VH-VL binders against p38822r5to271. Designs and how they scored, part 33

Target 1, 267 residues: p38822r5to271
Amino acid sequence: LSIGNEIKDSFKETHKWVQNNLKWLKDIEQFYRERAKLEKDYSERLSRLSAEYFNKKSSTSVPISVGDTPTTTPGSIEAAGVVAWNEILSQTDMISKDHDQLSTDFENHVANQLSGLFTKLDMTLSKINGFNNDMVNKKDNIYHELEKAKKDYDEACSTMEMARNRYTKASNDRNKKKLDEKEMEMNKCKNEYLIKINQANRTKDKYYFQDVPEVLDLLQDVNEAKTLFLNDLWLKAASVENDLGANVSKRLQAANSVVKQNKPSLN
Short names: E, the ipSAE of ESMFold2; O, the ipSAE of OpenDDE; V2, 0.75 times the mean of E and O plus 0.25 times the DockQ between their complexes.

## First folded at step 11 (VH-VL; framework fv_rovalpituzumab)

Design u4 (at its last look DockQ between E and O 0.45; V2 from the best seeds 0.00; counts 0 for: pae E 10.2 > 2)
Fold by ESMFold2, look of step 11:
Structure u4 (fold): chain C 267 residues (1-267), chain A 127 residues (1-127), chain B 107 residues (1-107)
Amino acid sequence: as target 1 above (267 residues)
Amino acid sequence: QVQLVQSGAEVKKPGASVKVSCKASGYTFTNYAMNWVRQAPGQGLEWMGWINTYTGNPTYADDFKGRVTMTTDTSTSTAYMELRSLRSDDTAVYYCARDSYFGGSYKLPNYHGMDVWGQGTLVTVSS
Amino acid sequence: EIVMTQSPATLSVSPGERATLSCKASQSVSSNVVWYQQKPGQAPRLLIYGASTRATGIPARFSGSGSGTEFTLTISSLQSEDFAVYYCQQYYYWPYTFGQGTKLEIK
């Protein structure tokens, strides 16, 4: 139907689409906060487990002397296996710290950044709504003024015709002056109406060909900014988790190196 | 005339709470986020967080999470920052500062700095 | 969290001379740096945003440059009112972080 109504529906639909995309950022933020919580809980439990078994071994493995003149100690017999076990416990504790770091990184570099992004874009969207309202109001005001000018001109035309009819029936100086007066007023209203027509045409061109496209472009710019920054944050999330994997691999390699020194010939 | 006016100085004991107000005038309060920044005597600036004044959604710096609450009252154009469980090292001047989040270009979110600052509120925490 | 490191801590220069203040970020912050001026007993004043754009009402003698990790504030002909503490701030990563400040003093 009306081109103006189709454009109003386009803004409303585009705004709602952008708004829904911004709200999605809160869900993604919550996901990474929950991931951080899981990693923190795992880190704490793993650290406690490692400490428990380290303390258990420490309190049990007191060296024992043999006889009055000891020449052999039990520690030399158990050293290979005990050294390997100690290294496994030590590397397990370091892995627990790697998970603590991942928890912190998810909070600081992903979840908190998503919260900041949402806040910045939400405020931008509110400003775009204000701009849209202002330009609609300016357009509507100009069309209201045009309607008034048309009404004034129509009334002046009617008044002038009445004065013309009076002069035609009684051609005297008073009726001529009255006709001239009403014709001047009609011409004044005509000029005002023509001015408002030109203003309305310029306003229509600006609104439909400049202002509306710019507002829709601004809405799309918010969504494009959201997408670009969200992609960067997802890549950062992957990066911090990859760093965990690299560190865990390093810990396990260190433990494996020590385990390989535990030779059966010492058992 | 754009202005931020903060509440007066406070003296508190450790463990107490303080609530600083920041009244905005001369602009549309809900169009700009509000930052809170503190400065210990002789020290630099420390960002505490900000609040979206339209939605009321705050974002806190990690060092203050769990101890700070930022709120707004849009009917009076006033932002509030409450800091709980005060310690002696919380002695500082506390500023509100308007975020200039959107300075004329609508193509991208852009930041023009904190362009309007309150006069500061000294909070002293001592036994 | 991004550390902003300013140098020097104190810079002594004579009026009419050129001052150069440095700010280094621990990671790239693109051009998302702001500079503030703070005089004793006053709130900070916005000088430069976007690393190089002067805020409204800031004299042309103030200029900013840099991108990535290294940023510079230059004051080309120092006036008596320019002696203050200057802070840089990054806004590329959350949270916003400030440098520790550079005090600009009369030599």
Scores: ipSAE 0.006, ipTM 0.498, lowest interface PAE 10.2, mean pLDDT 84
Fold by OpenDDE, look of step 11:
Structure u4 (fold): chain C 267 residues (1-267), chain A 127 residues (1-127), chain B 107 residues (1-107)
Amino acid sequence: as target 1 above (267 residues)
Amino acid sequence: QVQLVQSGAEVKKPGASVKVSCKASGYTFTNYAMNWVRQAPGQGLEWMGWINTYTGNPTYADDFKGRVTMTTDTSTSTAYMELRSLRSDDTAVYYCARDSYFGGSYKLPNYHGMDVWGQGTLVTVSS
Amino acid sequence: EIVMTQSPATLSVSPGERATLSCKASQSVSSNVVWYQQKPGQAPRLLIYGASTRATGIPARFSGSGSGTEFTLTISSLQSEDFAVYYCQQYYYWPYTFGQGTKLEIK
């Protein structure tokens, strides 16, 4: 009984621990949703900023200088600068879109997946708990039957004793027959009681030494599954962010290529 | 035997609601999640959501959020799916299907699919 | 969401012959694929889970294979009762998504 109680407590504690770990998934989900929100906000603000300055540029006049037979004029140089600036702004706008994509990626490929993972594992955890309860109920039912058998045996013993007393007071064939009948009934109840004892013991042993450990292993499996999937999602999160980095790098390189063509001197 | 029996066909007008029932028998109702899947005529299968029959917590597909409610009655081992604000494109056969997360030996397998299905409920939405 | 693409849309095969149905995932789903069979006027029936494990009561002529993004359902020798629509489903990413189905018809 003591060992059983300890094992039962272990299950409860382990279940609670796993449950808390699943709750942690929700926190992680929320984190990435917040990141998605930040990326979205940044994207929108950056887009507006680039548009603003693009419009501002359009209002800027570029002076034109005319020299003696120059192939390139100061005005041309300034124009080249404007071209470079346009490219920078254009690429900035594209970068804003890249951030928007990251926002979407965080939401769809990380946060939503975390939510799904939670749902799946929570469902599994609930089922495990349900199975444990079923096993407990089964055990309890057997014990209830045992108690009933014991009561029946006790009653049969009492009845037999009464018949014995009657026979002792009046030793006749009728009372003898009654005593024999009650003794037979007592023995029948005794045998049933013994059968129930054995059944109860087997059920108990199975529950505590086989079923409960198996359920605990299932809880462990849930936790391991959580870890594996979570790792995958963390890697995915890093991957999509790296993609942003790569895209940003690409955009900057494109801009740089144009900037490098913006020569400071005439030539 | 394990079986799911669904309620009969429904004819509804646009804007109305429909509630489909799914009665389970032959197994412990709360040990298996219940899914709802629909199929428009001549189309494929569409997952609507599922409900944790142990906790009563539902999870809905994004396309149905706000319009669908899944519930259970453990005392009668019955799952319910209510779809509101019906449209013509909601015309479909709706299935309840038991989810299989556990094998016969209580080993934790991953999702085993939907192993037991109701017979389906045709919901027709027409003006 | 993960897109599951089945091919071909329709497969015509003679009884007794081998049928091969394909299911492709838009990204890796490991081995988390199930196959369903649906006959006209009936509910789907689970055939395969875990990409390659037959469900209870499913004949040995049905087999599943594949991992990552490529999956295959094979019927080694088609029986008359096997002509139906087959669906694949992934359960690696949320939400779980179905393929559009392959109709297996008699040639």
Scores: ipSAE 0.323, ipTM 0.708, lowest interface PAE 1.4, mean pLDDT 89
ESMFold2 (binder alone), look of step 11: mean pLDDT 90; pTM 0.924

Design u5 (at its last look DockQ between E and O 0.60; V2 from the best seeds 0.00; counts 0 for: pae O 2.5 > 2, SAP .512 > .496)
Fold by OpenDDE, look of step 11:
Structure u5 (fold): chain C 267 residues (1-267), chain A 127 residues (1-127), chain B 107 residues (1-107)
Amino acid sequence: as target 1 above (267 residues)
Amino acid sequence: QVQLVQSGAEVKKPGASVKVSCKASGYTFTYYAMNWVRQAPGQGLEWMGWINTYTGNPTYADDFKGRVTMTTDTSTSTAYMELRSLRSDDTAVYYCARDSYFGGSYKLPNYHGMDVWGQGTLVTVSS
Amino acid sequence: EIVMTQSPATLSVSPGERATLSCKASQSVSSNVVWYQQKPGQAPRLLIYGASTRATGIPARFSGSGSGTEFTLTISSLQSEDFAVYYCQQYGYWPYTFGQGTKLEIK
């Protein structure tokens, strides 16, 4: 995509397009805020669930058999099962905390950053638009000056013709002098008009062939920056979620290690 | 010269509101975002928010959401910050500061800090 | 949010000597650090942006360095007017956060 090489007088459309793309950042922000909310909710619910069952377990009596020989008893086996269950619940609670962390990460490292990105790019876009407006205004001002010069020239021509007619009707020194004066004024206005024409043409050329392309390039830069930063944030989002996965895996492994020690038969 | 001139000191009761003004001159007002930063006595700087002076769109710090309103008047190149439900801990000097995103070259801007500051407005909240 | 920690809280240095102020970020902010100077009763003044670029009108004796999480403001030869509070600010992550400040006082 090369915005700067497109139609020279397409700033308005391009600006609108970029603006809409920035709005998209807000949607993405909202998405991750909602995800954060879900993770938070899940964390809290999971934590409560773990606590509930932990308390439930504590109310369960485990038979203890005391024999003549200190060997593994059925009661001991049952105790091992309880130990395994406790570990599972404990690790589940830790997992709930991991989800809470993900919620925080989504908010701080993704959503807030998207908000910041929008802020930066929005301000930049506004400045670019302002710059464009300034250029347009300058161009318009020159055109107005040109029109004024044209009007002055036309009027000078008219007055010159009137003086000419007067001299034709009455060829005297006074009328001759007036004619000469008006002719001089006409020529002065003509020269000014020509100067304004040239100035207007230069301004127009600069605007369309230099300024507009430059502004379009700036818009392109904004769009590219958006893409780059957005990609980074998407990668960050994936990273923090992967961290959750890794943590969850770790917790499950810890639980599994205890479960594997819960043997079904007596030693 | 580029400058920001703020309104005078204010004394308010708890629960009241205060509105501080910041008049800009010497530059194109709408080309730079306006920040508001406060500083409690003997404390550090605290960012309150900023406003896009071109669009009028404000962004507030989380701690001030719901209590602060930032506005601008482009015709007078003036930014306003209103803080409501004032508390004693709101006693501070409040600054407006221009955000220097754009350099003079109209290239893709980066944040270069707040380069122009108002003189500050002391707001005292006391019963 | 990113926490910026400045050290020391107070630095006592004699005029003409070198002053080194530290700013540490809780996580990497690349080179996105700004330094401000604030004299008593005055608004802050921008000194450095981009970790190492002097703002317009800032004397050459002021220099910034660092990247990632470690940043330093150095004043090569302290002048009488340099005794003030200095703040760092990161703008690598939103919201932009300030350090708590370092007071540079005369020894």
Scores: ipSAE 0.188, ipTM 0.655, lowest interface PAE 2.5, mean pLDDT 89
Fold by ESMFold2, look of step 11:
Structure u5 (fold): chain C 267 residues (1-267), chain A 127 residues (1-127), chain B 107 residues (1-107)
Amino acid sequence: as target 1 above (267 residues)
Amino acid sequence: QVQLVQSGAEVKKPGASVKVSCKASGYTFTYYAMNWVRQAPGQGLEWMGWINTYTGNPTYADDFKGRVTMTTDTSTSTAYMELRSLRSDDTAVYYCARDSYFGGSYKLPNYHGMDVWGQGTLVTVSS
Amino acid sequence: EIVMTQSPATLSVSPGERATLSCKASQSVSSNVVWYQQKPGQAPRLLIYGASTRATGIPARFSGSGSGTEFTLTISSLQSEDFAVYYCQQYGYWPYTFGQGTKLEIK
């Protein structure tokens, strides 16, 4: 479906189409709010998990082997392995914070901006609807005045012809005076009707060749703005999620470097 | 002749509600959204929210969501803001301000600010 | 939300001199900044929109500049009526946010 000044669709149908496309933004907003909630919940659960296992090893007595000969106590956990495990837990907690940041970024940079886009464009659409109502009312008032002037003229013509027929049947001064009176009234109504015709013609030209195309172009502008801003917000959503991925990768690289320092030696 | 006239000052107890009115004149009320902005004594401006005066749909700032209700009466060209569960830190001057936004990416790019402000309504919340 | 930080908090300047007020956004808002003037006991008055366009009826001594994160309001030859509090507001990011204000006072 195409809209613009080259089509002759009614304002009502084009307005409804644009309105429905704006309402879709609310669904997209809700999706990203739910994504933000999921990321927040994941962050909190991951943080609790890492803290739980950090506290679990903190309560364990770790025998330390010191001296020239390595020894192992039954049930002991090697010291270098504990250092690597602590780093894995620490990086896991940092990853939980990365997901908290993603939650915040989805909410602030995506969902809230979709809400703002809808809010602003819905107001713009409302104002365009107001413009349309005003120009339709103005046109309708002029046409109403024209129809009244036509009715008044038609009535005056009929009354004048009655007076003419009476004068033809009985040609006296009284009937002549009446005919002259009705002819004057008819000419007055004719002049008023001609004035209203000219006014209606100017109104018709403005409405069909200026007002309607401009209002339809404004509706197209709303749809174009919606599309451009929505695309930017989708790209922003991808960007903040890519940033999460980059941060997670760096966290894991840090953990890997500590794991690689864990030598196969009795500690 | 374009103006916004607000209701008079109010004194309230903590826990009460206040409803401030904002009557528009000299322009088409439903063509412009209405902002509500408050200012605590000696402090800056704080945006509370906006209402689409055509549809009656409000959008609230997060800090006020759940405590504020914004409405309109298009037959009287009047906007209303009600703030509930008042606290002493809600003591402020409350402004209505007409929003000039008429947006689009090509033919409708501009926002000219909040171009018309009400005179402000002092709300004092005191024990 | 976008934090708008104004500096200085207070600026003391003599009449006839130039005043320069700064407003910094926590992230880019393009040119989507408005400046308001507020005198004691009055509502804010629109000065500048679009970072640099004077509102109707605003004297030429007021000018705005900036884009991205840094914005400036300049008053080229201060008049006695210009001593007031000035606020920036961004509209490039939802929701609208205001700076905390710069008080311009007579030295």
Scores: ipSAE 0.707, ipTM 0.875, lowest interface PAE 1.2, mean pLDDT 87
ESMFold2 (binder alone), look of step 11: mean pLDDT 90; pTM 0.921

Design u6 (at its last look DockQ between E and O 0.57; V2 from the best seeds 0.00; counts 0 for: pae E 2.2 > 2)
Fold by ESMFold2, look of step 11:
Structure u6 (fold): chain C 267 residues (1-267), chain A 127 residues (1-127), chain B 107 residues (1-107)
Amino acid sequence: as target 1 above (267 residues)
Amino acid sequence: QVQLVQSGAEVKKPGASVKVSCKASGYTFTNYAMNWVRQAPGQGLEWMGWINTYTGNPTYADDFKGRVTMTTDTSTSTAYMELRSLRSDDTAVYYCARDSYFGGSYKLPDYHGMDVWGQGTLVTVSS
Amino acid sequence: EIVMTQSPATLSVSPGERATLSCKASQSVSSNVVWYQQKPGQAPRLLIYGASTRATGIPARFSGSGSGTEFTLTISSLQSEDFAVYYCQQYGYWPYTFGQGTKLEIK
């Protein structure tokens, strides 16, 4: 268990939480697609029912008598009660179309928008995850370069000490020249190591104090955007269903007006 | 140089399938979603769908659901679109187009259009 | 989905003149409209996004305006290379939809 591992686990946990919230959008989308299908099926069946009974009235005939005086009279004789019934059938057909419109509205204004919201935020989440991976890899690469520089410096130190031991045992010009060469190489490796320490410290500070908080903030931004857009879509869902209610009420008021004209005392 | 290079023209019979490739270069493939758009001869543009190039998750236009499959290969920076059960009215030029909704950095950017398009792939469906 | 209706279908204009192309959305898309240019045998080219912002490298003679349901693309002082088909696209409502195009022809 290390501090680096705890931070990696925090990103994974937060990412998973956001991802689950986005996946919930797909469940909500499916609900409204199922609502749309129910409304469409109802609309089609109601329209056929209205048409069936409208055609029954038109096709009814007076029974034909047998023999030398057959007569046929259409059963659809215009009277106040028949006018009211035909209006009820007509308004029922218009109500069927209101439900077809609700089906279309749920699909277009709610379900499809949920699909688009998920699609866009899912891509944004993917991009944030890719950015996090790139920052982790950059940090890890700098640590690898630091370890390499440390190793090179340690080897140069060992080589210089070997050359120092040789010069101590045999103090000639060739051994002194070799010692000076190895000391120069050791100092060069030391400088490179110090450079890598500085680079690693700057990278570590940027990663832990800037990059990680920024990525976590971006994950929260995705969830906040999801919530705001989802609320707007729920309000839209209510709005389109309210429109159905208003249209149905209008249809029924039209039918009621015709029914009220069928007063017994006016016949 | 940012570019999208598509596979060559194809001739197919009704009922067959076609798979068009779109190889991206000059940018980080997984930072941008990929659209597929088609254009029948003498007609306008029709959006077919979108694929999240990081996850491989596609979203299809309603008219193509059930017949289209969009995939990616991130190791080659290539997007694919397969259209099955071809009909004569599927004859069209098929374009891939980079979506800029998530363009640039990791921030939640505005949409700047489909800013890079492939050269198009003519698919002809005839007996 | 949102229907984008472009008008006119064909516009005949002389070089050096101004062209005005119209695009109407079936419902408000705010300023979420892009314009593309397509020359014969070529892929579309992005011109304008956000209804009014020119894409990088697009000449100043191209300008866009509008919000809500009505949008225009204006090309001032037409050049010979500007004669092409122009498409609007909305992104304010999923899914993306294109207009049917306006062909700009030399008169």
Scores: ipSAE 0.518, ipTM 0.786, lowest interface PAE 2.2, mean pLDDT 86
Fold by OpenDDE, look of step 11:
Structure u6 (fold): chain C 267 residues (1-267), chain A 127 residues (1-127), chain B 107 residues (1-107)
Amino acid sequence: as target 1 above (267 residues)
Amino acid sequence: QVQLVQSGAEVKKPGASVKVSCKASGYTFTNYAMNWVRQAPGQGLEWMGWINTYTGNPTYADDFKGRVTMTTDTSTSTAYMELRSLRSDDTAVYYCARDSYFGGSYKLPDYHGMDVWGQGTLVTVSS
Amino acid sequence: EIVMTQSPATLSVSPGERATLSCKASQSVSSNVVWYQQKPGQAPRLLIYGASTRATGIPARFSGSGSGTEFTLTISSLQSEDFAVYYCQQYGYWPYTFGQGTKLEIK
């Protein structure tokens, strides 16, 4: 939808709509802040868990089996298992750090940017509204001047009529002169009134057919900008989370490589 | 001419508050956001926050949240910045600066930097 | 937040010579960089915005270039009044952050 092509006299409603739509950015911001908190919490809990089991493992005694052949003993196999477990725990700890990074990324690269975007667009929106108000004020001022000119003309007409009546009752040079003066004044006021009418009409036309459409286009631009930036931030959010996935995969592969070396047989 | 004129130097004790004023002239005050930036002696520039001069809504830098209040008086085209709970490390020159987030007539504005600055206000915090 | 790193910290150049100042962003900020000039005892002055657009009234000897993470302010022929501290600022990410500044001094 093109806001600029909408009803020309609906600026206030359109502005309000855009304003409300911008508030949506705040909700989205909050969502990612909450996600950041969850990631942080998970990171911390996972880290503690890995540490706990690492300590638990260290307290576990591995039996040493003495066999007839010195090369491979059941104890060595068990040791290999312990090595694998250590790696798993180590990588788990690294994964916890990866989640911590995601938390930070959500805050810095998504939520904070949403906040900044809101501020920027809100500022712009306010200025657009200010622009519109200025145009409205200009229009109103011209109409006020028009009303004044009308009143002056009406008064001049009335005064001229009074002078005419006086001249009718007493046709002398004095009254004639006065009538002529008042007629001239009336015509002057008439001309001024006509000028103000034309000016008012031009101002009105400019406001509704030029100014309002332009302002509405600006509102459209704000809305489009919001959408574009928001899309970018959503993509960024997905990107940082994908990075987590990649890191997690890397950690698991590292662990798996060690696990695969943990042979079940003595040979 | 477009200009920003700030209030005079201040000397404050730790724990006190300071309020700096910035009077704008030569342009429509509400068409531009007002920033506050400070600079400690021999140091770089630090952004404190800005205020929407049309709505009066401020946004503060995280480091100053809770200690700073930015306000405006549109009738006098003046911006104010109050910093509370002053510490010695708050000693700095404080600047107000106009932000150009409005690009000409009927164009979507973009940030073009802070184009007009006040002369600065030295705030000294000492026991 | 984005870290802007300016280099060198101090640049000594003779009048009439070319000066090149660098600003590096910790991550891409597109072309969203401004440059300021600050003389002793004065407020900063806007020089460049959009990485390469001169502000109103700025002499042609000042030019900005760069995108992404690498930005450069160039003064083609240094005048006596150009010796000052120069700051870059990014506005690609919130909050907008400044570099630490480069002092341009006379050699």
Scores: ipSAE 0.391, ipTM 0.754, lowest interface PAE 1.1, mean pLDDT 90
ESMFold2 (binder alone), look of step 11: mean pLDDT 90; pTM 0.922

